# Designs tried in a protein design chat: VH-VL binders against q9xxd2. Part 2

Target 1, 208 residues: q9xxd2
Amino acid sequence: MLAETLVAPGDKVLDAIGEYRMGKGLYEANRRIFASVAGFVNVYGFRDKSDNLVQVIEVRRSEDQLDNELLPFHGAIVTAKVMAVGLRFAKCDIISIGDKVYKKRFSALLPKKKLRPLEPELSEPFKNFVRPNDYILAKVCEDAEIKDKFVLSIAEDELGVVLCRGRFGEPMQKVDWNTVVSTRTGKTEPRKMAKVPQKCTLPTQSVA

## First folded at step 1 (VH-VL)

Design m7 (framework fv_murlentamab)
Fold by ESMFold2-Fast, scan of step 1:
Structure m7 (fold): chain C 208 residues (1-208), chain A 120 residues (1-120), chain B 106 residues (1-106)
Amino acid sequence: as target 1 above (208 residues)
Amino acid sequence: QVRLVQSGAEVKKPGASVKVSCKASGYTFTNYAIHWVRQAPGQRLEWMGWINAGSGYTKYSQKFQGRVTITRDTSASTAYMELSSLRSEDTAVYYCARWLDTSGYHFDYWGQGTLVTVSS
Amino acid sequence: DIQMTQSPSTLSASVGDRVTITCRASQSISYIAWYQQKPGKAPKLLTYDASSLESGVPSRFSGSGSGTEFTLTISSLQPDDFATYYCQQYNSYPYTFGGGTKVEIK
């Protein structure tokens, strides 16, 4: 998967930066984004001074994981990997919180009812929102029905899938808030894509 | 069962436009893409374009770009293909199809076809 | 555009025969499907991703090949197999189809 892919200087990370803010360890050449250091690709989000969610893509070195970490807490924005999709819940592993990458993953649940705002019963299958091996930007929340577990939500507009791969391991490119396209086959798949507020959106995000 | 039902045959004069419908049933319409493919008499199948029924995103073959418009109505679970500035060469059977995705667990299902005849 | 060339254009065979239809792409591809079309009907998917058999399709049908050369094989032709067969690449836009192979039972 891209978010845990080891890269070397000169490796291509993205065909276009899109809605991401470019973090450390990256450089742009011929409108494509490449790694400037050896490490792994990471995506995280944070709230800026105006409470806008900003999505950052970067390359992290393994040494950065040795620092102290914040445990996931209610209201925090985290990056998580979707491990398995069930009928009522998807099982996820929390990977990072802000710019801090966890040494060990924390298990979390993404309830079907937390996929959209104001939707207590969703008729649509999980695969229209997230699929196994997708990386998501999610908010840690409390759920009275789920005890002693981290619970995630992607119901807010800024939350959702940030990185995903197609059937053949190829990177998928965001087309719009609900659609990704295979960079290998050109076919689309539905996903609930994380979005960035207009003020932070890069001009080259949208495929017309 | 999954079913795609298309509108009936049409006869048009050169320069006119035609709009073919494709009504889906037996699955969640907004979860899939609908492709449009035509076949002129005695000729090969020709891909025209497609629409993501959920998002409305479209992709057209360059050959038809500017003349073809693909749309959908999510409340009616129906996709539409409109072809303008018709020529005699546009005489063909037009098919809609629910297409395979990259994951491989969605199968192709085709409509029955709509014959469009362009004659003077 | 990727050009798909099928051969032969017409094939005559007897019930029980093994028949092979060939499809050649103008450049290397990995994603190809095969369809059966009977007169007056829509195409029916037989195989996808070169060699994967569609659910409900009889096991006498098989796809094979890689790179630029692909084949559809019918191991024991049945009367129900009278039809035109098309290959289709979905490796790159625009998606393109072969010219078709008409299989006629003697």
Scores: ipSAE 0.000, ipTM 0.433, lowest interface PAE 16.2, mean pLDDT 80

